# Ledger of designs, part 9: VH-VL binders against Coenzyme F420 hydrogenase subunit delta (frhD)

Target 1, 183 residues: Coenzyme F420 hydrogenase subunit delta (frhD), of Methanocaldococcus jannaschii (q60339)
Amino acid sequence: MNETMKAEIESQDDELFDLTPSYLKKEIMVLACGNILFADDGFSVHVIEKLNKILTDKEKQKIALVDAGAGAPQQVLTLIDENSKTKKIIVVDVIDWGIKPGEIKIIEKDELPNPKYHRLDSHDWPLAPLLREVAEKYNIEVKVVGCQAKYISEPDVYIGLSEEVEKAVDKAVEIILRELRGD

## First folded at step 20 (VH-VL; from q3 with light chain S93T)

Design s4
Fold by ESMFold2, fold request of step 22:
Structure s4 (fold): chain C 183 residues (1-183), chain A 121 residues (1-121), chain B 107 residues (1-107)
Amino acid sequence: as target 1 above (183 residues)
Amino acid sequence: QVQLVQSGAEVKKPGASVKVSCKASGYTFTYYWMHWVRQAPGQGLEWMGDINPRSGGTNYDEKFQGRVTMTRDTSISTAYMELSRLRSDDTAVYYCARGYYRLWSGYFDYWGQGTTVTVSS
Amino acid sequence: DIQMTQSPSFLSASVGDRVTITCRASQGISSYLAWYQQKPEKAPKRLIYAASSLQSGVPSRFSGSGSGTEFTLTISSLQPEDFATYYCQQWNTYPYTFGQGTKLEIK
């Protein structure tokens, strides 16, 4: 078998057994958390939908838009390892910080809750301390773009954002675009 | 209306175990972290640990590691805290408390009524 | 572990007084701090979260301030129902920890 054909066969085999999630092959991750069924809890989904329409195909080669929903965001982060291409993570979510509904708070890596390192067993932490641990371990830049919710309808289903949070979608998109394009 | 209702008072001998229950209502049990906090007579509040009711994953203060087990039964929206090898200084009121969700877990907006555990010979 | 130290541990004051309780963290905790009020034989009640945000239903005479390592709880005009023990609590770093408490007695 000649060298060219052998190289193609080996490349094909690597692709067939490569189980690395595609979002880990891109340098920037925008991680959306929340559930569109519960009113303002859907804020981040609206943000990444708008980013998906605005980002060029070239930009999307380096930027992963990840909709983790309410249940999967920790798993997204726990798959990061030393071979992942991730250099920056922007988390988009609603918060309760007691500021006006629709106001955006930016939380930097050093402002995130700081998990304890002296327990080596696997832990199931809240998303923010896990984000900080992963970011510090792999030297990843992080920001949390948090919007003060007005209304989260859980457990009742209500589709749609409050007026204040709906207006905040464009502001969040602008902030995130500045972060993505100033890299 | 969010409510946390705990099991009744317990009297135990040193060396025994106690299991306290906390039944949640008025919200989706698996959406919020659950914490356990105790208070010895005349003393302050002491965080013991928490559980993610969706996954069952736990975090314990090292002071209780090896003696505490926190569990839940999602079918009846109930969290449990079991403390083994009881000592007299484990005499306290034990509270369950609901944390926040997703980004962080840590400030406690609803508390159970408390369960008094007395450890005496 | 992050130690939370409250000052004073005990305070006696009159109705109408302005009262300030200080909480110091042994390490920076940003604004990840809450204040609780506990009356005898009752579970604690959250007053303040995120260092300065007033819990819904809590009277406006309560306020919180601070960030990093130094925090204060202020009661601007003390009322008879404010007789209680007050605790600060950090939720920045596991294990979560409380201050030792400040017992407030109304003269």
Scores: ipSAE 0.663, ipTM 0.837, lowest interface PAE 1.4, mean pLDDT 88
Fold by ESMFold2, look of step 20:
Structure s4 (fold): chain C 183 residues (1-183), chain A 121 residues (1-121), chain B 107 residues (1-107)
Amino acid sequence: as target 1 above (183 residues)
Amino acid sequence: QVQLVQSGAEVKKPGASVKVSCKASGYTFTYYWMHWVRQAPGQGLEWMGDINPRSGGTNYDEKFQGRVTMTRDTSISTAYMELSRLRSDDTAVYYCARGYYRLWSGYFDYWGQGTTVTVSS
Amino acid sequence: DIQMTQSPSFLSASVGDRVTITCRASQGISSYLAWYQQKPEKAPKRLIYAASSLQSGVPSRFSGSGSGTEFTLTISSLQPEDFATYYCQQWNTYPYTFGQGTKLEIK
């Protein structure tokens, strides 16, 4: 569990007698995946940091910015159920699609891998088929904003984005803002 | 320099079990999915299943459900595949292969050298 | 299971020839398709992923195309080291499946 998810859960317990994670009480989720310690794998963290500064407090009442890190983004999705307020999920991550470094590929729900084995209550699947399964089950709008990485330093620590991926941060922010604001 | 090094060849009798190891180096073992693929003599490639080394969670082809067990030991960066109740048609080369991480897992960029398992009476 | 069917199953060609191998999926798999080369007594090697993306270090004479159910691997000018068996593989849906292979012999 990342610090953002932990803080939201603790705040929920202090304000309401309601165990639902706070990010599931908002209509829109921006889910950032990746690790800032491994060069371009930190792309999504930079994106949500900029969104956090740009979004108004009023917009944040409807929009959850969730930093899942590299560890357990599936856990964020598996907590969604019929009582969750989530209507749209935007996933931000790096990809390996063999396109130019820093190029952004947008993947819609119907373009995600189609899982053969639905109804599996497991965190074992890759994120994309799980995302599609959850979105289809609960009629959630989905968009993946993927940036072609140039360099992922894992296992070595290297803080900082490649030039190409750094330039892609602003592009991703603009694409996401358009989605959040109904363009 | 990513490397996957598998255990040596095995000769088994029908009804026995075999456990093949795959030692990973040059990357963070828990960051990438590990897959197992086999190839019978003169035949094509057959995906058997995969494991998420972080969680230990597995997915198996239904053909092998009940006979295959995939595990890992993260302290030594090693994945294992065990196949039980061996039959002569389990004679094959068994490969471990590294998949992608996070969004999807299923294209294999690095492969072990293969482990030949021969099942004969 | 998604059936992957390659054609041809066997091919004999000369150095310098352009060769094409096709792969058909029994269901749509978008672009979640990879191509592998396997030389005798060796592990497979990934050539192409995401239907058309060339793996780093693979010669540019190899290319891939297609989406949905129809995919093609092309070798623009066959070289002696290209003697091998070629497999397509879908990674859209569990279980992941391979084509039956195309054995390429160089005359």
Scores: ipSAE 0.708, ipTM 0.845, lowest interface PAE 1.1, mean pLDDT 88
Fold by ESMFold2, fold request of step 22:
Structure s4 (fold): chain C 183 residues (1-183), chain A 121 residues (1-121), chain B 107 residues (1-107)
Amino acid sequence: as target 1 above (183 residues)
Amino acid sequence: QVQLVQSGAEVKKPGASVKVSCKASGYTFTYYWMHWVRQAPGQGLEWMGDINPRSGGTNYDEKFQGRVTMTRDTSISTAYMELSRLRSDDTAVYYCARGYYRLWSGYFDYWGQGTTVTVSS
Amino acid sequence: DIQMTQSPSFLSASVGDRVTITCRASQGISSYLAWYQQKPEKAPKRLIYAASSLQSGVPSRFSGSGSGTEFTLTISSLQPEDFATYYCQQWNTYPYTFGQGTKLEIK
């Protein structure tokens, strides 16, 4: 459990015992995917760290910053149900789209893979079709903020972003703030 | 350096099973989806299914339902594809191919060398 | 299933020619399309991904374009090593599907 998710769970923003994760009690989720140990794969963690410093306490009542790491992002989404307060999900990740390193591509709900055509005996889905399915089922607004990575050091540990991706952190933060503040 | 090395050629009779292995190296095996694609002699490419090596979860094309099983052993970074109740039209080269990670599983950047499976009576 | 149809299925051309191969999807796939080159007895090799992005190490004479349902692979000046079979592949929706292939031969 990272510090952001620990802080969300330790919240005492209601007076009742409630097993619902605190991030599902907020209208907006910023979901960070990736591993800070593998160079540019840590992009999303740096983005949510900056958002955590910039967002006011009042804004954080409405906005959950969720660090799902490399292994938990599907589980975060599968906990959403009709009782969840979630109205918007912004996924932050690196991508390989063949654009210049550090460039940001925004993927809207309608551009995500369409789960309606999945007719397989499926027991596990990639994150993008799952995101679209959850969003359509519960009428949730979705954006993916994807940064073209330059270098992912996996399997070798390297802490730190490439110069191009580091510059993209501030750009991603600005894009996300506009989404969160409605400008 | 990413490499996918597959097991050797197989000759089988109709009704038998075949299990093809794909050993991965040069990357963290559990980070990327692994796919299986086959190609009958003189024919095009046919996607069979994939596996998420972290969870072991699979997706199969309906054409292979009930006949294909994809597994992995993360301790030796190896994926497996088993096809049962073989027919003569299962004669093909079988490839493993590495997909993408996290957001989607498609577009195959590294391929194994292929394993020829011949099914004849 | 999303059907991928390539045109032409077979093409004879000379070194130096400009070659265009098209790929049509039966339903919209946005830009979730890749192109592969396959030489005899070899595994496929990715040339283009995300419809138009050139794989590192692939010569700039290869280019891809299109979105939605119609896509094109172009080789601007054919070289001897480009005689191969070419496949498009969608990765928008399971099951992933390939076009039937375009065999490009020397005339």
Scores: ipSAE 0.659, ipTM 0.832, lowest interface PAE 1.5, mean pLDDT 87
Fold by OpenDDE, fold request of step 22:
Parts: C-alpha cells; structure tokens; sequence
Structure s4 (fold): chain C 183 residues (1-183), chain A 121 residues (1-121), chain B 107 residues (1-107)
C-alpha cells in the first residue's frame, strides 16, 4: 500500500503565487503520523480528529492539524523553510518503547536523536532526527507525543484501536490541549 | 512470521563487485527501514548503511561511500546491497536487518541468516 | 562518529553468577541503545532496546539500565545458554555504531 499525504484538516487559502503550503502558514502545527488501516497505527488520526472538534475557530486560526499518514511526515518537515510561519510542531504517533500499551511518552527536542552527520541527506533521515534538525535550524519548538502501541496489524488491514490505545486518545488530547493553550 | 532470507555465499577476487539480496516476508516491506551490517571473521558487528524501502532513500557509513549501493525492489519485497572494488578486508558475513519505522530506523528486531562473502586472490 | 566501548572484552563466569557488561558512548545518546546476543555462526538476537526495554520472549534475568553515556547489561543468574558474545549498539546518530563486543565464556 502506498503511503501518501491523507489530508489537511485545517488550512488557509493560499495566495495565487505563494508556494508555502497552507499548513505552514500557521504558528502551530499538530502533525499526525500513522495509518488507520493498521489498528493502533491509527492512534494519531483519532487524536487530531478529536482536537478538531474541540478547538475553537479562533484557536484554529493559528493551529494547523495535519494528517500526514504513515509515510509523508518527513515530506512535510522538508518543506519547512525560512518562509514558514510555523514556530511550534507537535508530532503525534504510536511508538514501541517497551512501555505499557496506551502509555504516553513525551519526547522533547533534546531527547530526540542527533542529526549530526553532514554527509547524509536529511531528506533520507527518519522523522525524529529530521524533526530535531528542523527545530534547531529554524528555531521551532518541537514535541513528540508518542503512545505505546499494543497491536499494529500490518500487513493485515484492521480498522480500530486496541482498548488501551483507545483510552489513551483522550489523554493525548488533554496533553496536547494544555500545550496548545499554554496551561 | 517475519523472515529475512538472504542470497547464498559468494567468492570474489579483489577489484570485483558483489551483490547480496535480502527477501523480506511476513510484514509490509515499505514500512520498515532495512539495514546492512557486516562481521569480519572473529570481529565485531559493523553497520554499513540503511535504506527506506518506500522512498529508496539511503544512508551509508562514510567508510563505504562510493563503494556501496543499497537498493530495493518493492514488487518482490527484496533489498539489495552491492559492494564494489572488493578488497581482502571485505571478507565477512553480511547481514540484512529490519529496523523501525517513521520516527527512527533504530534498533534491529529481525535479521537475515547472513551471507558469507570471501575476497581472495 | 560515536564510539561505543564495552567492558570487559572478555568475561569468564559460572552458572548462577551475576554478570554485568558495561557500554560507554563517546557522547550522549539518551536512551537510544540496544543490546544483542550472538552465538557462533548465528545472527545477532536483540535482547534489550531503548536502553532498558526487554525484548519479548527474552528471559527476565536479562536487564538493561543507563542513559546518556553509560549503560549496563545485567544477567542476574547466568544460565548455560547465556554463554555467548554480547554487543551494544547506539541508534541515536548516524552512522549507527556497535561496541566491540563482550565474549562471555564458562569458567
């Protein structure tokens, strides 16, 4: 299955000659990574859908909710340049960190892998080191909200979250809302 | 049920090239990074590089830059590692190993059985 | 490149012993460390990832600890099947690197 950009949940109208993606014209980007077709890999999609229902129109003026799917998050980050208005990025994804299923792990910039290998093309990096590079290069605040998966169904298609991860959706939403609202 | 099956042993002369294959099964090939690690006789493990099977993007250790080429054929879930201008010190067992996905290529959870490459005059 | 230094390189122990292997990174790698076990003529097997997370199916006598630059693999009570070579590996920064290995032999 081809991994592509799924959708922009919140966007702005682009001017005719502005090449900056609409989701990079807002101050904050919540980036959902994953695929709803593979059980808990769909965690982030549920998180941003819930956020979309909760956030006010006023809040959405500065917050972009982006569903990047399973394979497009790196592409989103590589599009960030000096013309981007993004000052904060919150990545939402499932993780395998050996913690309890449904447990949320917050990863700050300084805890991300170091992107310190000049001979490598950053476009070919995993998401985490690329995120750190972007953060440092453009002075963007970054945070990863990771949920320990219980079950990822790939290569078999299964739509639905495990009980543990489903319960974790509300926790993640709460964490992200606090981050977005400065609580 | 995840399996990585590598091609058979190779004997090469100095200056020649070798191409090792790694057939993946039991998972979505394009979801996980594929790594190559070699081990000289009686020596430790040495990371050579990785490939994102989805994009074809690669990361090589600079030690192998210019000599190593990692590719993949997604239609048959197979990764390839080609090493050129072979030297005697390239004699080793070569492993493919599955990494993680998206956030990091990270730790290796599944390994191929290894391919012995012998370089001798 | 990040250098990973294991100690000791060679260890002789008896069944039932508590053994500890240390891995030192030349710079901070947070918790992006894995431990592998390798037996002769076999591919490595992952024991620990994320510094302290036990791989599913691995006996609980194995444990990992540490963060930053100092890491430890511990076998609480050595079993006959545990005699092998052990490697640490950092996955924080390209290029990924392994320790030189620790060969654990029966005393």
Amino acid sequence: as target 1 above (183 residues)
Amino acid sequence: QVQLVQSGAEVKKPGASVKVSCKASGYTFTYYWMHWVRQAPGQGLEWMGDINPRSGGTNYDEKFQGRVTMTRDTSISTAYMELSRLRSDDTAVYYCARGYYRLWSGYFDYWGQGTTVTVSS
Amino acid sequence: DIQMTQSPSFLSASVGDRVTITCRASQGISSYLAWYQQKPEKAPKRLIYAASSLQSGVPSRFSGSGSGTEFTLTISSLQPEDFATYYCQQWNTYPYTFGQGTKLEIK
Scores: ipSAE 0.878, ipTM 0.922, lowest interface PAE 0.6, mean pLDDT 93

Design s4
Fold by OpenDDE, fold request of step 22:
Structure s4 (fold): chain C 183 residues (1-183), chain A 121 residues (1-121), chain B 107 residues (1-107)
Amino acid sequence: as target 1 above (183 residues)
Amino acid sequence: QVQLVQSGAEVKKPGASVKVSCKASGYTFTYYWMHWVRQAPGQGLEWMGDINPRSGGTNYDEKFQGRVTMTRDTSISTAYMELSRLRSDDTAVYYCARGYYRLWSGYFDYWGQGTTVTVSS
Amino acid sequence: DIQMTQSPSFLSASVGDRVTITCRASQGISSYLAWYQQKPEKAPKRLIYAASSLQSGVPSRFSGSGSGTEFTLTISSLQPEDFATYYCQQWNTYPYTFGQGTKLEIK
């Protein structure tokens, strides 16, 4: 068996065991965090839905839209490794920063909390420190697009955004589109 | 209304263990990080660690590693802090405090009433 | 660990006075700072978060400012109920740490 055939078999075997999620095979990941069951906590879901309608098929080849819900964004980030093609992560979430409801705050990687606590299981980390760690470890550009919530209904279920946050969806989409398109 | 209700005062001997409970109500227990902060008599506040009630993942101050165990029972929205190998300087009021969610465990918006733990011979 | 240093540790003031408490971090913590008020035999109460955001229900005479390593809590006009101990706390990096506290007493 010639060296070329061995290389082809090895390459096929590597493809066969590629467990990398499809959303990590794209250059850009928009990661929505939140739960639509709790009013403004669903902000990110609406942002992603709107982005999904606006982005072209060509753009979607490069951009992954991921709904991580309220409790799974760490799981998504922990799957990033040397085989991931992700170069940029845009996190979309609601925040309580004491600013006006519906106001958008952009947080850059360097403004995120510092990951100084090392554990084997990174699931134990808050999202922001984990984002910073992933950014530094794998040279990924990270931005958080945060919207100040007006009302989070937890523990009561309420589907729907406050007026202020609903209006902020379009603003966030615009911001993210500019970021995605390099404007 | 958010409430954190802690267990009652404890008196322990050196070398013993103490387990303090913190029952949460008025919010989704698994949505917010729970922190533990203690305060020795006449001293300042000292962060001990936190727990993600959803996953059970914990972060401890290195000072307490090996002696502190934070757990939770989601079925009753209760967080627990156990401190072992107690010594006199562990005498303090212990607080549970609700942190933020998801992006960072962050600042504390609600506090338990505190649990006095006295360690004496 | 990030060390938080408050100044002063003790402060005597009169009702109506403007009071300023400073907190310094041993390294940059962006705006991830909170201020708490604690009265005797009570749990701490959050006053300020995100360095300058006033907690709902807290009087407007309280304000926070600063970023990076230098932070300030200001009480514009001291009221009788404001005599207490104040703590800053960073939530940028594990382990979270508090300042040593500032006890504000009546002059």
Scores: ipSAE 0.838, ipTM 0.906, lowest interface PAE 0.7, mean pLDDT 93
Fold by ESMFold2, fold request of step 22:
Structure s4 (fold): chain C 183 residues (1-183), chain A 121 residues (1-121), chain B 107 residues (1-107)
Amino acid sequence: as target 1 above (183 residues)
Amino acid sequence: QVQLVQSGAEVKKPGASVKVSCKASGYTFTYYWMHWVRQAPGQGLEWMGDINPRSGGTNYDEKFQGRVTMTRDTSISTAYMELSRLRSDDTAVYYCARGYYRLWSGYFDYWGQGTTVTVSS
Amino acid sequence: DIQMTQSPSFLSASVGDRVTITCRASQGISSYLAWYQQKPEKAPKRLIYAASSLQSGVPSRFSGSGSGTEFTLTISSLQPEDFATYYCQQWNTYPYTFGQGTKLEIK
């Protein structure tokens, strides 16, 4: 878990029988996906780091910044149920859509891939159809903020964003802040 | 360089099983979905299913449910497709193909060379 | 299942011609569509993904367009090496499905 998720879980230690992860007790989730070790694949981590500096303590009472890394984003979503407080999810990730590097594409709920519900016993879907299924089931607002990567260094380690994707961090932060603040 | 190398051609009798392997190299095997697509002689492409190599979770076309098993061994970066109770209309070239990762699994950028499976009496 | 229907199934054209292949989805798939080229006895090669994005290394004479249910692959000036079968494929909804193919023959 990242430090944000660890801190959220620690703050809930005094509750009797409540094992709900703390990020599910906030109305808004910003879910960062990706690996800082692989160049532009670290885009979302830079976005939530900047949001963490900009959001007020009052805003952070309503907004969970969740760093799911490369391996956990499905697990974060699968823990949502009818008792979770989540009303909005913003997923931040890089994409390969063949558009200009650093360009931001916003994907709304009705543009996400549409899964078939009779596949409920196949519990390891790609993130986007899972996001849509969860959003429809629990009436959650969703957006994906996707940045066209220029370079993903996997399997080689390279820490740092391309110039185009670095500039896109500020653009993504602006978009997300407007969404979070209703401006 | 990304490469997918499949096992060699197979000749089988009706009722037998076949297991095709697909060894991946040049990328992190558990990062990308792996798909299986077949093509009968003179026919089009038919998606069979996929596997997430990280978890081992699978999705199958209903046409193959109960006859197909897709697995992987992450220690040797190898995916497997096993098709049981073979029939003559299972004669095809079987391809593994690399999908995308994380947000979605589709659009296949790298393909194996294909494995011909012939089912005859 | 989403049925993908290509038109035409067979096409014969001359070098230099503009060639258009269409693909129709039985229900909306947004832009979750790819185009593949397959030459005899070879694995398919991805030409286009996300409906309109050209795969690196694919000649610029190839282009894709469309969204929703209607999609088009265009070859602006046909070359002899473009003899192949072309497939569209949706990746919106499981099971992923291919069109029946368009066999392109060069006169």
Scores: ipSAE 0.693, ipTM 0.843, lowest interface PAE 1.3, mean pLDDT 88
Fold by OpenDDE, look of step 20:
Structure s4 (fold): chain C 183 residues (1-183), chain A 121 residues (1-121), chain B 107 residues (1-107)
Amino acid sequence: as target 1 above (183 residues)
Amino acid sequence: QVQLVQSGAEVKKPGASVKVSCKASGYTFTYYWMHWVRQAPGQGLEWMGDINPRSGGTNYDEKFQGRVTMTRDTSISTAYMELSRLRSDDTAVYYCARGYYRLWSGYFDYWGQGTTVTVSS
Amino acid sequence: DIQMTQSPSFLSASVGDRVTITCRASQGISSYLAWYQQKPEKAPKRLIYAASSLQSGVPSRFSGSGSGTEFTLTISSLQPEDFATYYCQQWNTYPYTFGQGTKLEIK
C-alpha cells in the first residue's frame, strides 16, 4: 500500500464535521420538557415561550431555548460531548412530587438520582439521572425547575394549563431569569 | 381508567422460556415507563427491569441480564417480558408496573394483576 | 446495589395502634423512596412516593418521612384493612431495590 494512500486516508479522517447542534454552541441551555397537548404537561412550553419574549437578542446569543416536548429530552442530552459549549442546563418540566399544584420545586444536581449503574446505556435512562451524568461528566451546571401539575390530561388531548400551573409560569420565568442573568 | 392486564399462568420446565404479556389501557402507553417486578412464593418484591415504551430502551437488573428480554408492541399497548433458561427459583408471580415519565420512572402507581410462572421438572 | 433494610420484619399490633416501620438505605437516596402495601394474593399498592407524598386515595393515617438513608412509614391509627405487608423501594439508582418487607399482623 503506497505511502501516499495512507496519508490520504489519514487526512480524510480529520475533516471534523462539526455536527454539533446549534443549541449546544451556546453557553446556557433551557430545556423545556412536556407536551402542550396534555394540559399541565405543557407548562414548560409556556415558560420558554415567555422567556423567548423577554430575553434580549444579546442574551439569546448565549442562551438556547430548546423545546424537547415533541421529542425525547434524553436525545438532546446525549448529544452533549466535550465539544459542546454548554456550561449550564436548566430543565423545565412538570413534576408529581406530591406538593401543591403550581408549586415550584428546584432540583439541584446533587439532588438528582445517581446514575451509577454501569451497564446502562445513557439513552435508556430517565432524564434526571442522565442530567446528573452529563453534569458530572462535562462539568455542566444543571438544575431542574419543576412545577407540580394539577392535571395532566393524557391520554385525552387538552390544550391549556390549570389555573394554578398557569400562575406558576410567571414564577418559573422569574426564577429562570435570575439564573440566566446571575441575579 | 388505567389498567394493566397480564397474560395467564404459565407452567414451564427447567431450561424453557416464558413470555409474559402486559396490556395497558386507559393511558398513553408510550408516555410511561413499564417495569417488571417478580415475587417468589412467600418472598419479597424483586425489580427485574424497565422499558421505555417509546424508544424500546431497557434497563435490566444485572441478575437477569442475558436471560431477560423486555419488549413492547406500541400498536397494541402491550409490554412483554421474556425470561429464558428457566430454573426452579424463577418460580414467582411476575408483575408489570407502570412507572413515571421523563425525569424519573421509579415509583410505580399501577400494577398488573400478576402472572404466576411455575418452573418444575 | 442499594440495599434497603426494613425494620421490623414482623410487627404485631392492634386496631387503633400507632405503628412505625423504618427503612434504611445502604447509601443516600435523597427522597427517592416509595412505600407499598401488599395484601395476600394481590399486587402491591403504592402508598407513599417521594418519601413523604401520599398517594391520592390513600387514607391520611398513612404518612412517610425521612431523607437520605433513613425513612419511616407511620400509620397513626391502625384499621382492620391495614394488616398487610409493607415494602419500601428506592428509585434513586438502578437497579431499583425493595426492602425485604414488613408483615403487619393482628395482635
Scores: ipSAE 0.799, ipTM 0.896, lowest interface PAE 0.7, mean pLDDT 93
Fold by OpenDDE, look of step 21:
Structure s4 (fold): chain C 183 residues (1-183), chain A 121 residues (1-121), chain B 107 residues (1-107)
Amino acid sequence: as target 1 above (183 residues)
Amino acid sequence: QVQLVQSGAEVKKPGASVKVSCKASGYTFTYYWMHWVRQAPGQGLEWMGDINPRSGGTNYDEKFQGRVTMTRDTSISTAYMELSRLRSDDTAVYYCARGYYRLWSGYFDYWGQGTTVTVSS
Amino acid sequence: DIQMTQSPSFLSASVGDRVTITCRASQGISSYLAWYQQKPEKAPKRLIYAASSLQSGVPSRFSGSGSGTEFTLTISSLQPEDFATYYCQQWNTYPYTFGQGTKLEIK
């Protein structure tokens, strides 16, 4: 089982490719985190797949859909620099917040943990603190769309969402679309 | 089921080093942050630091900076905590504890049984 | 560093009592607070996370509340097995820090 998945970006042509700084030329990034091999941990993948089907080609010129898997979100964020055109990042992930399975929680930048680390290598940081730092450093709007998991099968492989989380996919898509379209 | 099994009790002299191991099972070792927390006799809990088992990256409390080294061997799902230049006030029970994954490393859900380290002349 | 101050440090109560333990943070930590129970010669056990989320398997008589800088652990009706030491812990900012603990004893 591959624990480290490569980050992939879906371009306007619906092609998946390795993330490069050139892909940070889009204004908005939807970053999916998780692993489809572990039940509800695959929530974000389903969300971005639906988004990819719904978004117009025109919208996709400004929006990057990125599947970072379980282990590559930090690598994506560390590529952001002063030359990046990214102004907004929407992270999609499952969470354990003790709320009802399938319930969506939106976490704003200011609600993320504070990044006070002594290490210079940001790859060693949790994702949330890193998001906060990137947001503040580069003036990027950051939101996390989190879905409470019912079941994560790790380390056992199980492909498929729980009923509650599966229903939450459409809700998350609607939330994200409103965010993307400014509704 | 998730288990964290630590190495046995240690008795050390001042100035020596101690290395405690924590063997993880029942989950993917590289997915979750591993933390180390100690507790002096009759005292509270003290966070020492954590390690990302995937990258090997560490975060230490400044109190232990320069004396603590956290490492891991992914091939055997084992985390290590080494504390050098031991002194009497390092006498404590040392715990490994599993943190969260990806978004944040906080709130510990599983703990090792603890390793008693005694530093005495 | 964020200092976590628990109150009280010691508490005597009887079975059936309502018990409240407070934890104050030196700065805002949002809801990134956990509560642990520790019995003698045992590792800590998580009771609450995210300030108010009850750990699976923990009795419903335990509850957590609060955000920002003030947090509370409540035991609605104390049971014999609840006499232990309790710790709060923030996971908002590195380094993570614990409260000094509250020892709950039988009155």
Scores: ipSAE 0.765, ipTM 0.881, lowest interface PAE 0.9, mean pLDDT 92

